# Designs tried in a protein design chat: VH-VL binders against PH domain leucine-rich repeat-containing protein phosphatase 2 (PHLPP2). Part 5

Target 1, 249 residues: PH domain leucine-rich repeat-containing protein phosphatase 2 (PHLPP2), of Homo sapiens (Human) (q6zvd8r785to1033)
Amino acid sequence: SHGLAEMAGQRNKLCVSALAMDSFAEGVGAVYGMFDGDRNEELPRLLQCTMADVLLEEVQQSTNDTVFMANTFLVSHRKLGMAGQKLGSSALLCYIRPDTADPASSFSLTVANVGTCQAVLCRGGKPVPLSKVFSLEQDPEEAQRVKDQKAIITEDNKVNGVTCCTRMLGCTYLYPWILPKPHISSTPLTIQDELLILGNKALWEHLSYTEAVNAVRHVQDPLAAAKKLCTLAQSYGCQDNVGAMVVYL
Below, E stands for the ipSAE of ESMFold2; O stands for the ipSAE of OpenDDE; V2 stands for 0.75 times the mean of E and O plus 0.25 times the DockQ between their complexes.

## First folded at step 1 (VH-VL)

Design l08 (framework fv_latikafusp; at its last look DockQ between E and O 0.01; V2 from the best seeds 0.00; counts 0 for: pae E 19.5 > 2, placed apart)
Fold by OpenDDE, look of step 2:
Structure l08 (fold): chain C 249 residues (1-249), chain A 125 residues (1-125), chain B 108 residues (1-108)
Amino acid sequence: as target 1 above (249 residues)
Amino acid sequence: EVQLVESGGSVVRPGGSLRLSCAASGFTFSSYGMSWVRQVPGKGLEWVSGINWNGGSTRYADAVKGRFTISRDSAKNSLYLQMNSLRAEDTALYYCARHSYYGRSGTYYDAFDYWGQGTLVTVSS
Amino acid sequence: SYELTQPPSVSVSPGQTARITCSGDALPKQYAYWYQQKPGQAPVLVISEDSKRPSGIPERFSGSSSGTMATLTISGAQVEDEADYYCQSADSSGTYVVFGGGTKLTVL
């Protein structure tokens, strides 16, 4: 089960969208996603509608567990480019599937992300971050990469004045500075795994991983949990669009 | 400190068999995939075989498929490479290498962040 | 078979920038990794995921990837940087790990 909460910031424009499929790939898995277009509403919505289909196709075609996520992001990215989409979005996908590699585990969780959306697993009451933030500010290595590639970085710390993210879906015209290659994390799910939190940049800027986990661990309703996270963020001064999804495992 | 120590390399005749071992220490062995990479002296690196964290998934280079078997023993923190039907072209220094990816699910071959010093295998008539 | 192609050798003067390229058709889909190997030593990971520098690696080392080409850049090359450098990735299916042929970097 899952709960989703999205709250618009001061701009009253919701640029965060989410994907939740409790049944995926003929019922053998689940997919959860979050997309943040920052100031863009269109692209997150598009990804919400298309990303799962791409994932499904890649999963079905893939004979190997190692590249389906990367391909999912790449294909999605290319499709956006082909469609003439000039906007960019952070993207987070969480795929839960039967674990074929670990006979001792029933399910495996694979998390992939570009941009600033993050997933946190609550394992034994402790947060386990499963994502990487790809921004000029938070990833010095990526910052150096784009600099080495002679990217134009504006005073507001944006690549060509467009985005602070170095990995995104979209902005295909900013190749090779902006790349669709995701960070990928995979773990078997254990009995100690309680819940999964998906959040956008705004959420994690205001809540620590530990605080988020502590806030929702004892909430029985995942929707209430998600709302609580967003409310907390707002109470701490979040003025941007905030999105949270809580998946009970 | 992460340490990988290979052993078992020797001189064998073509058609012979050899078992290499890699002793791991300084990290949670069961949380990492492992690979064998070989190098002919003075030549380049060649990936040989990989195994995921629990041994449930194994992969082999085409050159060694059907002849080599990778395995691991978590209780002994050891990686193994059983080499059968050895050929002259199998002559190389064999490295044990740790996958950098910390994950238990599947077989992910990303980077190799730690390497042993290698063990020399010579296949000669 | 999927192959990664590197130049066999690159020469650079001390203090200058060395660039080592690695070409492969699967690189748009797969990360590139770079290793430094000095004589008689095991390889050392110097770049991960196209451009990530592991802890302990000097800042003068950087990596980039564009299309079917990955590049290792050594800015301000030092004499101690003289070594063989290997790129590594995977085939398009992610089934096989592949190394480039290696590049001998000479610092003159």
Scores: ipSAE 0.005, ipTM 0.480, lowest interface PAE 11.5, mean pLDDT 91
Fold by ESMFold2-Fast, scan of step 1:
Structure l08 (fold): chain C 249 residues (1-249), chain A 125 residues (1-125), chain B 108 residues (1-108)
Amino acid sequence: as target 1 above (249 residues)
Amino acid sequence: EVQLVESGGSVVRPGGSLRLSCAASGFTFSSYGMSWVRQVPGKGLEWVSGINWNGGSTRYADAVKGRFTISRDSAKNSLYLQMNSLRAEDTALYYCARHSYYGRSGTYYDAFDYWGQGTLVTVSS
Amino acid sequence: SYELTQPPSVSVSPGQTARITCSGDALPKQYAYWYQQKPGQAPVLVISEDSKRPSGIPERFSGSSSGTMATLTISGAQVEDEADYYCQSADSSGTYVVFGGGTKLTVL
């Protein structure tokens, strides 16, 4: 099971959306996701409604984690159409499925993201980050890629003055500086894996990975756990949209 | 190559103030959290304060909370520590340290992969 | 207040294995990190996240963590490994950085 909390902070708009399906596809898989449009509500809501359906189709075409996740992000990017020309969104998907070798007794977790939403796994009480943060400030490798492609980086650390995010779905007018290509990671799930936390940029800027894990590890209600994370971020000064999801494994 | 150069250490009387600076070069300063760590000569390490990559979140050790303020200026690649109401027990070598990549979201529990040479602060009557 | 406990000193002969321990109640949930500090120099990170060796650190250095104890192991200690060693972790809340008191390694 899972719990989700979203808070607008001092902004008048909530530009964070999430999806959660504890039962996905015929194979009793599960999918969880989070989307952050920063300044727009439109793309996060659109991705919330469409991306699970794209994943469902792609997992039927391939059992390879890298292939079906890469195709899910590419197809979802293309399906944004005109809305994706100037608007962009961070996107994070977590897919739990039975292993192809032994579907009755083992499971795997595949995590894919563009942008700044992150998934963190609690394994034996310790955080295992599974996502890559694609921003000029938080990824020096991505910052160098963008500079090498001759983008103008403004004094406020934005690509052509528009965004600090170096990968997202949509935002096609800033191609090739901003790419829809996700980071993809997979890990077998063990009995030491207790929970999964999905959070947006604002959550992870204000909470350490270990602080987030410790805050929720012994909370029995998933909704209470998610709300606790958002409230803790606000207590440390978060004034932006904050979203958190806690999935108990 | 990563370089961190501290300055501003001096001899001050109890109750005085000092501002320490750390000049960073050889890396994208705005991508990393930073901390101040102090060491009394011949004694152990003590974490003082940390700041995240964009300056939006700060943490302080209980011993300095309310007296010290950490800040950064990404345009100048500089980290600062404003020290007010100094006490004899604040006497130490103050290191500027960079948080490792893993801890960019967590400024206070992270490892320090690069350190400056330190600047000595002496609080003496 | 939460603290990490290290022995004040450890002595080994050249070529022996040195083991330096760090004890703390939060270590089952928090990563341990290890630093080497030679006289007059800044600390150098030698082990990250319990057991990961940073680039440039000799392979004789290794780390482990089990329960409330983290251990730095130096296999075949060399004279140049003489230094103070500090463990670092976080308190139980994950909010504050905590250093151990340090261990002076002597290689005779």
Scores: ipSAE 0.233, ipTM 0.693, lowest interface PAE 4.9, mean pLDDT 86
Fold by ESMFold2, look of step 2:
Structure l08 (fold): chain C 249 residues (1-249), chain A 125 residues (1-125), chain B 108 residues (1-108)
Amino acid sequence: as target 1 above (249 residues)
Amino acid sequence: EVQLVESGGSVVRPGGSLRLSCAASGFTFSSYGMSWVRQVPGKGLEWVSGINWNGGSTRYADAVKGRFTISRDSAKNSLYLQMNSLRAEDTALYYCARHSYYGRSGTYYDAFDYWGQGTLVTVSS
Amino acid sequence: SYELTQPPSVSVSPGQTARITCSGDALPKQYAYWYQQKPGQAPVLVISEDSKRPSGIPERFSGSSSGTMATLTISGAQVEDEADYYCQSADSSGTYVVFGGGTKLTVL
């Protein structure tokens, strides 16, 4: 089961969207996603409508999680078309399926992302981050890559004065500094795995991983849990769009 | 609106030199790759040279390599083509064209989504 | 040296479907782009990335790419579609831009 909350904050439009399918690939898998367009609502809505179908096709072509997730992001990036020339979106995708190494007894979770949306797994009460923040501030290797590609990093810490994110879907006019290639991680799920939290940049700027896990572990209704996360972020001063999804495992 | 205005086309003798300019407006020039594309009157399009957004990567068609130099000045929103050792076959209308990154990852020089009206270069004895 | 091969001309009557082909060995790995050029004018991009239609391009324009051949299709061609059409792609390395020789479309 899952719950999703999205709050506009002090802004006049909502540029965060989410994807949740508890029954995916003939009912044997599940997919969850979160997309953040920063100041545009168009790309998050396109990705919300298309990425699950792309993933469905790619998982039928390969059992390798690196392959089908990388291809899902690349194909979804291409499908943005002209809309993705000047606009960009963070994308986070979580896929739960029967474990191919032990199909009779367990499931696996594969997480892929570009941008600043993050997924955190609660395993035995402890937060386990499953995603990478692609920003100049938090990723020295990405900062070095864009410098080696001769990008201008402005005083406000932005690539060519445009964005702090080094990877996104879209923004094709900033290639090769802004790339669609995702970070991908996979883990087998066990009884110790309690829940999964997806959140956009605004959520994680205001809540630590531990704080988020502790806030929702004892909340039985996943929608109430997701709303609690967003309300906590707002109580800590968040004025931007904030989104949270809580998936109970 | 996006505008690209070429200038500097002239009549020159074989072996001469010429510098073409392209003034850009209506978009963030420093965010885009640019190319020169030429067309001999009555003939087809031929790509001449390209440069990425910051000037760190330049490419040249074989016919002009070693004779032409592409450059850009982001402070002036201008693209340049220095043409040396000109030959009769360099006679053409020279277009300034804007690249798009639009496309799959790893592709340079996807589409030329905006073009100028061109500047005519004539090389004759 | 890589080249893209187009027929030199295609003729159709108004309302008929025009098909312009572009052949090249690198096309399975590279996108094709199509440009319309009317006399005395700069080229206009009409098809991007094999099949995408830029804003402002009529719905009668479509594109496809299969194997070593890309095709521009104009369904229900109109007299105003009379122009030269160029395909464009990249060489096998993806580094250098290549144009086809052009096709003159006549709509009579």
Scores: ipSAE 0.000, ipTM 0.399, lowest interface PAE 19.5, mean pLDDT 85
ESMFold2 (binder alone), look of step 2: mean pLDDT 91; pTM 0.935

Design l09 (framework fv_latikafusp)
Fold by ESMFold2-Fast, scan of step 1:
Structure l09 (fold): chain C 249 residues (1-249), chain A 126 residues (1-126), chain B 108 residues (1-108)
Amino acid sequence: as target 1 above (249 residues)
Amino acid sequence: EVQLVESGGSVVRPGGSLRLSCAASGFTFDDYGMSWVRQVPGKGLEWVSGINWNGGSTRYADAVKGRFTISRDSAKNSLYLQMNSLRAEDTALYYCARTYEVYSDSGTYYTYFDYWGQGTLVTVSS
Amino acid sequence: SYELTQPPSVSVSPGQTARITCSGDALPKQYAYWYQQKPGQAPVLVISKDSERPSGIPERFSGSSSGTMATLTISGAQVEDEADYYCQSADSSGTYVVFGGGTKLTVL
C-alpha cells in the first residue's frame, strides 16, 4: 500500500504530480511515480496520465528492464509533442514485478529517473538510494557534458538560465544539453526491504535519507507517513512545492 | 494586493434564481483554484463549490449539487455561481475565496483558502 | 456524513493560553487549517497545514495535530483575539472540504 502528500508552499501552482498503481500488468506488478515541472504544472500532469500506459506497452515488447524502462522514458518524451518543446519535467518511475529468475517466490524493483526526483529504499532500517540526481551542482560529469556542447551555464547554475537539471522529459529546445535518457537501477527485493520513499527535489534538500527513513519506519499508515515527511520539510524551512510518497513493501 | 469583490446577492422567492459574481485582482487569476463558501448569519462556514485553475474540474457540496453551477472567465478575472431552484436554507452570506489545490491521479483536491472577499448576502424568503 | 467537531466556546483571561480542539476521523491523513473570524468581517487564515503560520499572523498563534485531533493554541491570549475560530480539513478521500462548527473564544 502507499500514501502520497503534496504541498504548494510559497508557489502559485502545485507543479508536482504522482502516479500510484498497486496493481499493474493484470495484477502481477505495481508502479509508482513522481513528476516535478518546477515552474509548470502541465507536463507533470500529462506524464502522470500517460507514462503508466507507455510502460505497459513497453513491458510487452521486452523483458529486459534496461530496455523497457529506457524506451518508456524515450516514448513518453516524444509523446509530449508541442508541450515538450519549451516545458520540461523531472520524472521518476518505480516498477515492482515478479523476479524473472524466481517469479513465484521473489520480486524485483526497477527505478528510473531523469531530473531531481529520487527513490530511496529502506533495507533493514538503512537507506538505499536508487536514483541519480541530474543537476549541475551535484553531477560534475553532466556539467562537463553540457560545457562540451557549448551551453552557457549562468551564475545560478542553470543551463542557458533556464534549469539546473541536465536531464528531463521535454525541454526539446535545449537539446542536446538537456537529455531524456534516464538513470536505471534494478535490485531484487529481500525480506529486509521495508518501504520505498519517492520524493521531489524539495524533500531531499531538507531531509537526509537516514532522517526520512527513520521518520516513517514506525508509522503504520502510509498517508500519515507521507504527510509527516512533508511537514518535516516545512519545519526545516521548505517554501517550494514538496511531494512525498511512501510505499510499504 | 489580493482583492476579491463579490456582487449579485439579493432577496428572491423560493424556486427563484440568482447569479453571483466575484471580481479578482492583484494576482494571476489562472494560477489558482476558486471556491464559494457560505455562512448563515450567526452560524458557521459551509463550503459550497470549487473550480480548478483552468475550469476543467468542478466540485459541489451535496446540499447544492444539481442546483448550483460554478464557472470562471479568465479574460475578466471573474468567478461565478449560478444558483437555481433556491430554497430557504440557501439564505446566507456567500464568500468568494482563493483556493489552494493539490493534484493527484484521482483528481483535484481543494485544500484551503488564503484570501476571502467580504461576501454578498443572499436571502430566500417569501 | 464526515464531520469536524469543535467545542462551541472557550473562555480565558488575558495573558492565559487558549486551546481550541478539532476532532475528525480523517485528521490522521488530512491537514487541518484554522480561520479566525471577527464580527462583520471575512475569515482570515491563521494556521495552515496543521502548524504553519502565514505571513502577518502573530507568533502567539500555533497549531498541532496528533491522531484524530488538531489543536489551535494562542499563547498569552489578548482581548483582540476574541473571535470565532473554525477548523477546516477534508474527508478521507481528500475530495470534499469540511469545516468544523466553530468555537467562540472569549477573552475577559
Scores: ipSAE 0.005, ipTM 0.424, lowest interface PAE 15.5, mean pLDDT 84

Design l10 (framework fv_latikafusp)
Fold by ESMFold2-Fast, scan of step 1:
Structure l10 (fold): chain C 249 residues (1-249), chain A 122 residues (1-122), chain B 108 residues (1-108)
Amino acid sequence: as target 1 above (249 residues)
Amino acid sequence: EVQLVESGGSVVRPGGSLRLSCAASGFTFDDYGMSWVRQVPGKGLEWVSGINWNGGSTRYADAVKGRFTISRDSAKNSLYLQMNSLRAEDTALYYCARDSPYEFLGDYFDYWGQGTLVTVSS
Amino acid sequence: SYELTQPPSVSVSPGQTARITCSGDALPKKYAYWYQQKPGQAPVLVISEDSKRPSGIPERFSGSSSGTMATLTISGAQVEDEADYYCYSTDSSGNHRVFGGGTKLTVL
C-alpha cells in the first residue's frame, strides 16, 4: 500500500534511499523510512539495510515510543562506525502499530527524524506535518544551541562550512554541534487519515505541504502518486536528488 | 585476544539430537551478535543461525528452521546450538562466528572459531 | 531461495590480476564481504563493505560493487593467495545471511 519514486536530477548519484515494510514485526505493524546523504550514497544505503532490524530489536525492549525510537537512532548511529566519522545522513522512520489504548480497533503512528526528511499526514484533506526540520535556516533553537557550543556558522548557514543540518546520523567529527538525537512524535490514527507522504529536503523545498497533499489525494496508484510528486518538484526547478513515498492508510 | 572455541561435535544417527557450545573470551560478549556457520568437508560455507547481542532476536536458515535452536548465556560467555531431528545433510564442520558490533559498519563475521565436526550417519 | 553466484574456479599465473565475481539481486542495496579460506583453516575477512580492506590485508586485495555484481580483485597474485574465496551478504529482507558457492583460486 505504498509507492516510492526517486530521481537523481542532474547529479551523477542517487544519495536518497528508502525502506517500506507493509508488514513488520510478524504482522503487528508497518514501517517506512527515508534517508538522504546529500552527497554520499553510502550512509543512506547502510541505514536502509539496518534501521528496520534495529527498530525490531528496540520495540521488543520497550513499549515507550520515545525510548524505542531514540534507541533505534542511537544504535543505528553507532553502527555506522568508521563511515559515520565524516559522512552523515538525514533519517526518517514512520512506525505504525496497534494503539496501546485500543489495540483491537485502532492504530498509532510514531514518526522520528534527524536532518531534513519529513513525514506529512493527510487528515481530512489537510496536511499534518509530523517531523522537525533540523537546519540552521529553519530552526532558531538549533542555531542557538550550535552557537552556544562555539561552532562557526558560515555566511551560507553551514556548521563550520560543512552542513546546514544540525542533527544527523553519522558526522561524528562535528560532535557536539551535530547530534544523532531525533525529534519524535506520535499520533493516534483515525478514519480521516488518508495517506502519509515521506519526502526529502528537495521535495519539501519545492512543494508546500498543501500542494503535495492535493497532488496525490485523488491518485489511486501509490507509485503514480510518488512519481507525480517528484515530477512536480522537477517542473518547479529541482535539479538535486528528490525522493517521495506515498503510503495509503 | 579474541577467542571462540567450539565443542560438542560428535557422530549421531539420523533423527538424533546434539548440542554445540562455543566459549567466547577476550571481548565483551554482550556487545556482539553471534552466529553459527557450517561447512561440509571440501564444500562451501552455509550460514545456519544468528542471535543478537541480548538474545531477544534469533534467525535461522530455512534448511534448519524448526529443528535447530540458537541460544546464549551471558554469565558463561557462551553460545549454543541445539540440533534436533538431525539429517545426513547436517553433516558438516560447525563454526562459531562473531557478528560485527553495533558500533561498526555492517553485518559480517570478524572472528571465527576453528569449528567442531558433526557427522550424521547410520 | 536467494543465492549469490560465483564462478567455481579462476586460474592465473603469478603476478597476473585475478578477478572473482559475485552476482546477487540484493547487492544494489546490501554490502558485499569477501572471505579467504585456506585448507584446514577458518575463513579470514579480506574485504568488508564492498571495498574496504581490513587491517593486515595486503594492498593487492581490492573490492568493488556495481549493480547486482560485486568483484574481488587481486592485483599481482602470489602463490600464497591460492585459496577458496567466498562472497557474503544478506538477502533483501536482511533476515538471512548468504554465502556464495565459493571460487577456487589457482596460482601457477
Scores: ipSAE 0.000, ipTM 0.386, lowest interface PAE 17.5, mean pLDDT 84

Design n02 (framework fv_canakinumab)
Fold by ESMFold2-Fast, scan of step 1:
Order: C-alpha cells, then structure tokens, then sequence
Structure n02 (fold): chain C 249 residues (1-249), chain A 123 residues (1-123), chain B 107 residues (1-107)
C-alpha cells in the first residue's frame, strides 16, 4: 500500500503531482511516480495522467528495464508537444514487477528519474538512495557536460539564467543543455526491504535520508507517514511546494 | 518496409557546393531523428550531423561545422545536407541513417541506413 | 569527445571458429554502445544495440556484452557470410563517435 501528501507552503498553487497504482498491467506489477514543475502546474498534471499508460505500452515491447524505462521518458517527453517547449518538469517513476530470475517468489524495483525528485528505499532500517539529482550544484559530471556544450552558467548556478536543473521532461528550447534522458537503476527486492519514499526537491533539501526513513518506518498508516514527512519539512523552514509518498513493501 | 534512398552525389571541384537528399518511406518520417554519416574510401565511419524529428535542433561534427547545413521537409519525407566550401577531405560515401532516439539527446542507435551516395572532391 | 578503440584491427579465421572483437571507450558510456556490420560495397547494418540487445533478424550467433568502458562483440561460430568490417558506436554524448573498425576475413 501507499500514502501521499502534498503541501503548497507559501505558494499560491501546487506544482507537484503524483501517481500511484498498487496494481498495474493487470496485476503483474505496481507503479509509483512524482512530478515537480517548480513554477508550473501544467506539465506535472499532464505527466500524472499519461506516463503510466506509456510505461504499460513500453513494458510490452521490451523486458530490458533500461530500454523500457528510457523509452517511457522519451515518449512522454515527445507527447508534451508545444507545452514542452518552454515549460519543464522533474519526473520520477518506480516500477515493481516479478523478478524474471525468480518470478514466483521475488520482485524487482526499477527507478528512473530526471530532475530533482528522488526515491529512497528502506532496507533493514537503512536508507538506500535509488535516484540521481540532476543539478549544477550537486552533479559535477552534469555541470561539466553543460560547460562542454558552451552553455552560459550564471552566478546563481543556472543554465542560461533559467534553471539549475540539468535534466527534465520538456524545456526543449534549452537543448542540448537540458536533456530528458533519465537515470535508471534496478534492484531485486528482499525481505529486508520495508518501504519506499518518493519526495520532491523541497522534501530532500530539508530531510536527510536517515531522518526520513526513521520518521516513517514505525508509522503503520501510509497516509500518516507521508503527512509526517511534509510536516517535518515545514517545521524545518520549508516554504515551497513539498510532496512525499510512502509505499509499504 | 523501411527505406532510405540518397541522391545528389557526384564529382565537384574544391570550394564548390552540393546538396544531398535522402528520401524516406515505410515509416512515419516526422517521428524520427535523422543523421548523416560518411565514409572516406577505404576508411571507417565518421558521424557528420543530426537533426531532430521536427527540425528544431541540429548538431554538427567540428570538421563540417560552418560549411554543412542539415535540414528536413517532413511534408515530403526528405532529409537534406547542404555542403558548401567542399574540400578534398570531404570525399566520402554519405549515408543517411535513422535515429530511434533523435528527439531528446545523444543516446540513439542507427537502426536503418540508406545505400549511400558518393561525393568526390577533386581538381 | 569520446574516443573508441577496437581490437584486433584485422582477423582471419576458419569457418565455425569463435570470433571476439573488443571496443574500449576513453570514458564511461554506460551501456550506450552499438555494433554494426558492413560487408564490402554495402551500407552498415545494426547488429547489437545497448551493448547486449540483438536487433531484429540478427542471427543468434552474434552477441554483445560489457558496460562502462569495455565492450565485446562475439560471433560464436563464424559463417562465410560474416566476412565483413565491424564497427562500434557510442551514443552516450554528442558528437557521436565510431570505433576505427575490425575487418574479419574467412580462410
């Protein structure tokens, strides 16, 4: 099961959206996602409505998790059309399916993201981060890639003064500096795996991975767990949109 | 049946221009990125240029930047390469190639290639 | 730009023999490595994409492996029609680059 909480903070609108399907592809798996448009609500809502359907089609074309997940992001990016020219969104997808090596008794988790939303797995009470944060400040490899492509990086660490995020869906006017290519990771799930936390940038800049895991691992209600994470972030001074999802495994 | 057919190659003197065309059929041309790849006689493959599915973005190899222009006409299912200021080192067979990933970034593979068209730059 | 090197440059083998071609990248490219076959006077044809995935219609004797910087193309049992040049290609970043090629002849 899962719980989701979203808070607008001091902003007039909520630019974070999420999706959750505890039963996906006719019960053969589960999918969870989170989208953060920063200043726009349009792309997160569109991705919330479309990305699960794209994933369903792509898993039928390939069993390779790198291929079907990369294709899911590419097709979703293309489907944004004109809205994707100037607007962009972080996107995170988590897909749980029967393990191809032992489908009768084990599952695998595949996590893919662009932008700054992250998934963190609780394995034996310890956090296992499964996402990559694509920002100029936190990713030296991405900063070098952008510099090699002759981008202007402003004093506030933004590409052409617009965004510190080096990968997102949409934002095509900033190609090749901003790319929709996701980071993809897969891990077999074990009996030690207790829960999965999805959070946006605002959540993770206020809570450490260890704090987030400790705050929720003893909460039995997933909705209460997700709300606790958002409230904790706000208590630490978060005034932006904050989103958290807790999935019990 | 995917087909790519190049045309426009020939023998030209240094400094002159040629325009290559690649006619596509058997697939939705407007949904794919397209590339030009060349091969000098007896040598290996060298990537030349890419154009996104809608023509909105282009990238060139440093060896041709400023001299070659890639373009496309989706209404005619045709890819073009305008080659200006030709040099002896541009002598090669030029292939057009379909890029499965050509819209978003540099992660694509070339699943279908044309037959190639020979460009010879000679005095 | 990412430089790809291939070994060997040339290999002459007997029919049914196993052939191994290696490709090394100057920096990590994950699994964004693809293999092409080019027969004399013909255009290249895709064999393997993303290091290990066979393209449609490619015989099962062709396989690929590797990740990061070191990649291998294997032909488990060489047939006469496999005499060709083989090229690796990286798509991890623009500009795209190719390896210098490996020529395989049959005796």
Amino acid sequence: as target 1 above (249 residues)
Amino acid sequence: QVQLVESGGGVVQPGRSLRLSCAASGFTFSSYGMNWVRQAPGKGLEWVAIIWYDGSNKYYADSVKGRFTISRDNSKNTLYLQMNGLRAEDTAVYYCARDEWGYYDSSGYFDYWGQGTLVTVSS
Amino acid sequence: EIVLTQSPDFQSVTPKEKVTITCRASQSIGSSLHWYQQKPDQSPKLLIKYASQSFSGVPSRFSGSGSGTDFTLTINSLEAEDAAAYYCHQSSSLPYTFGPGTKVDIK
Scores: ipSAE 0.005, ipTM 0.445, lowest interface PAE 10.7, mean pLDDT 84

Design n03 (framework fv_canakinumab)
Fold by ESMFold2-Fast, scan of step 1:
Structure n03 (fold): chain C 249 residues (1-249), chain A 122 residues (1-122), chain B 107 residues (1-107)
Amino acid sequence: as target 1 above (249 residues)
Amino acid sequence: QVQLVESGGGVVQPGRSLRLSCAASGFTFSSYGMNWVRQAPGKGLEWVAIIWYDGSNKYYADSVKGRFTISRDNSKNTLYLQMNGLRAEDTAVYYCARESLYGDYEWYFDYWGQGTLVTVSS
Amino acid sequence: EIVLTQSPDFQSVTPKEKVTITCRASQSIGSYLHWYQQKPDQSPKLLIKYASQSFSGVPSRFSGSGSGTDFTLTINSLEAEDAAAYYCHQSSSYPYTFGPGTKVDIK
C-alpha cells in the first residue's frame, strides 16, 4: 500500500508530480515514481502520464533490470519532443516485481533516477539510500565530467547559470553537460524491508534519511505518513514544492 | 571528414569466435553512441547492438543476446563486437554505424562504415 | 519487438515517374522513423530522419511523411541514380528494427 502528499509551499505552482500503481504489468509488479520540474509543471505532469506505460512496454522486451530501466528513461526522454528542449525534470522510478530466483515468496526492487528525487528504503529500521543525487555541489564525479566538457559553471554553482542539476529528462539545449542517463540500483527485498520513501529535493534538503525513516516507521496509515513528512519539512522552513510518498512493503 | 572502417571479418567454423573492430576518425568518438548492423547475403538490414557514448549501456537483438558482446575503447577511437558461438545464420556483412549525439533528438544512423564480411561455414 | 513491414517489396519504374514506398509499424512509434538508401555493393546512407526531415545533401525529390504506425517515402521524379534498396528504421525503443526493404529499379 502507499500514501502520497504534495504541497506547493509558498509557490503558486505545484511542479512535483507522482505516480503509484500497486498493480502493474497485468499484476506482476508495482511501480512508484516522482517527478520534479523545479519551475515548470509541464514535464512532471507529462512524465506522470507516460512513464509507467513506457516501463510496461520495456519490461516486455527485456528481463534485465538495467536494460529495461535505462531504456525506459531513454524512450521517455525522446518522447518529450519539443517540450524537452528547454524544460527539464527530475525523474525517479521504483519497480517492485517477483524475484526471478524465487518468484513465489521473494521480490526485487529496482530504483532508477535522474536529478534530485531520491528513494530511501527502511531496512530493519535503518535508511538505505537507493538513488544518486545528480548535482554539481554533491557529486564531484559529475562536476568533473561537466568541467571536462567545458561547461561554464557560474558562481552560484549552476551549469551555464541555469541549473545545479547535472542529469535530467529533457533540457537538451544543455547537452552534453546535462544527460538523461539514470543511476540504476537493484536489491532483493528481505523480511527486514519495512517501507520505501520517495521524496523530492525539498524533502531531502530538510530531513535527514534517519529522521524521515523515524518519522514514519510507526505510522500505520501511508497517507498520514507521507503528509507527516511534508509537514515536518515545512516546519523546518521549506517554502518550495515538497513531495513525499511512503510505500509499505 | 567522418570515417568508419571495419575489420576482423573472415571465414570461421560454426561454434568458433571472431572479434570485429571499427576504427573511427574525423569526429569526437567519445561523444557518440555506436551500433552494429548486419546484412545477410541478398537480405535486408538487421540491427545487432548498440553501445552508448560512455560505454555505460548496451542493448542487443534477441538473436545475438548471450553470444555477442559490444564494447568500445574511447582512447583508441575503436568499437568492438566480440562474437562467440557463431552459427551459419550469423553469416553477413557487419556494418559499424554512428548514432547521433545522446540526448539531442537525432537518434538515427548518420554515418556507416563500408562493412566487413563474416562467413560462418563448415 | 516492433515489427516494420514495407510495400511494395519491388518496384520497376520509368524515369521521371513518382515512387511511393510505405512502412507500417506493429505499434505506435511517434515520429521515430528514418529512411535509408542502399545502392548495390554500397553501405546504407541516411535520406530522411524523424519521418519527414531531409538529411543534409539529400535531393529535394525525396520526401517523407507519416506518424504513429503509417509512414511514406516519396521520390517525386525518379532519376537513374535512385535505383537502390530503401529501408525504414524505428528508433522508438530497443531493439531497433528495420523494415525488410523495398527494391526500386529503373526500366
Scores: ipSAE 0.000, ipTM 0.443, lowest interface PAE 12.7, mean pLDDT 85

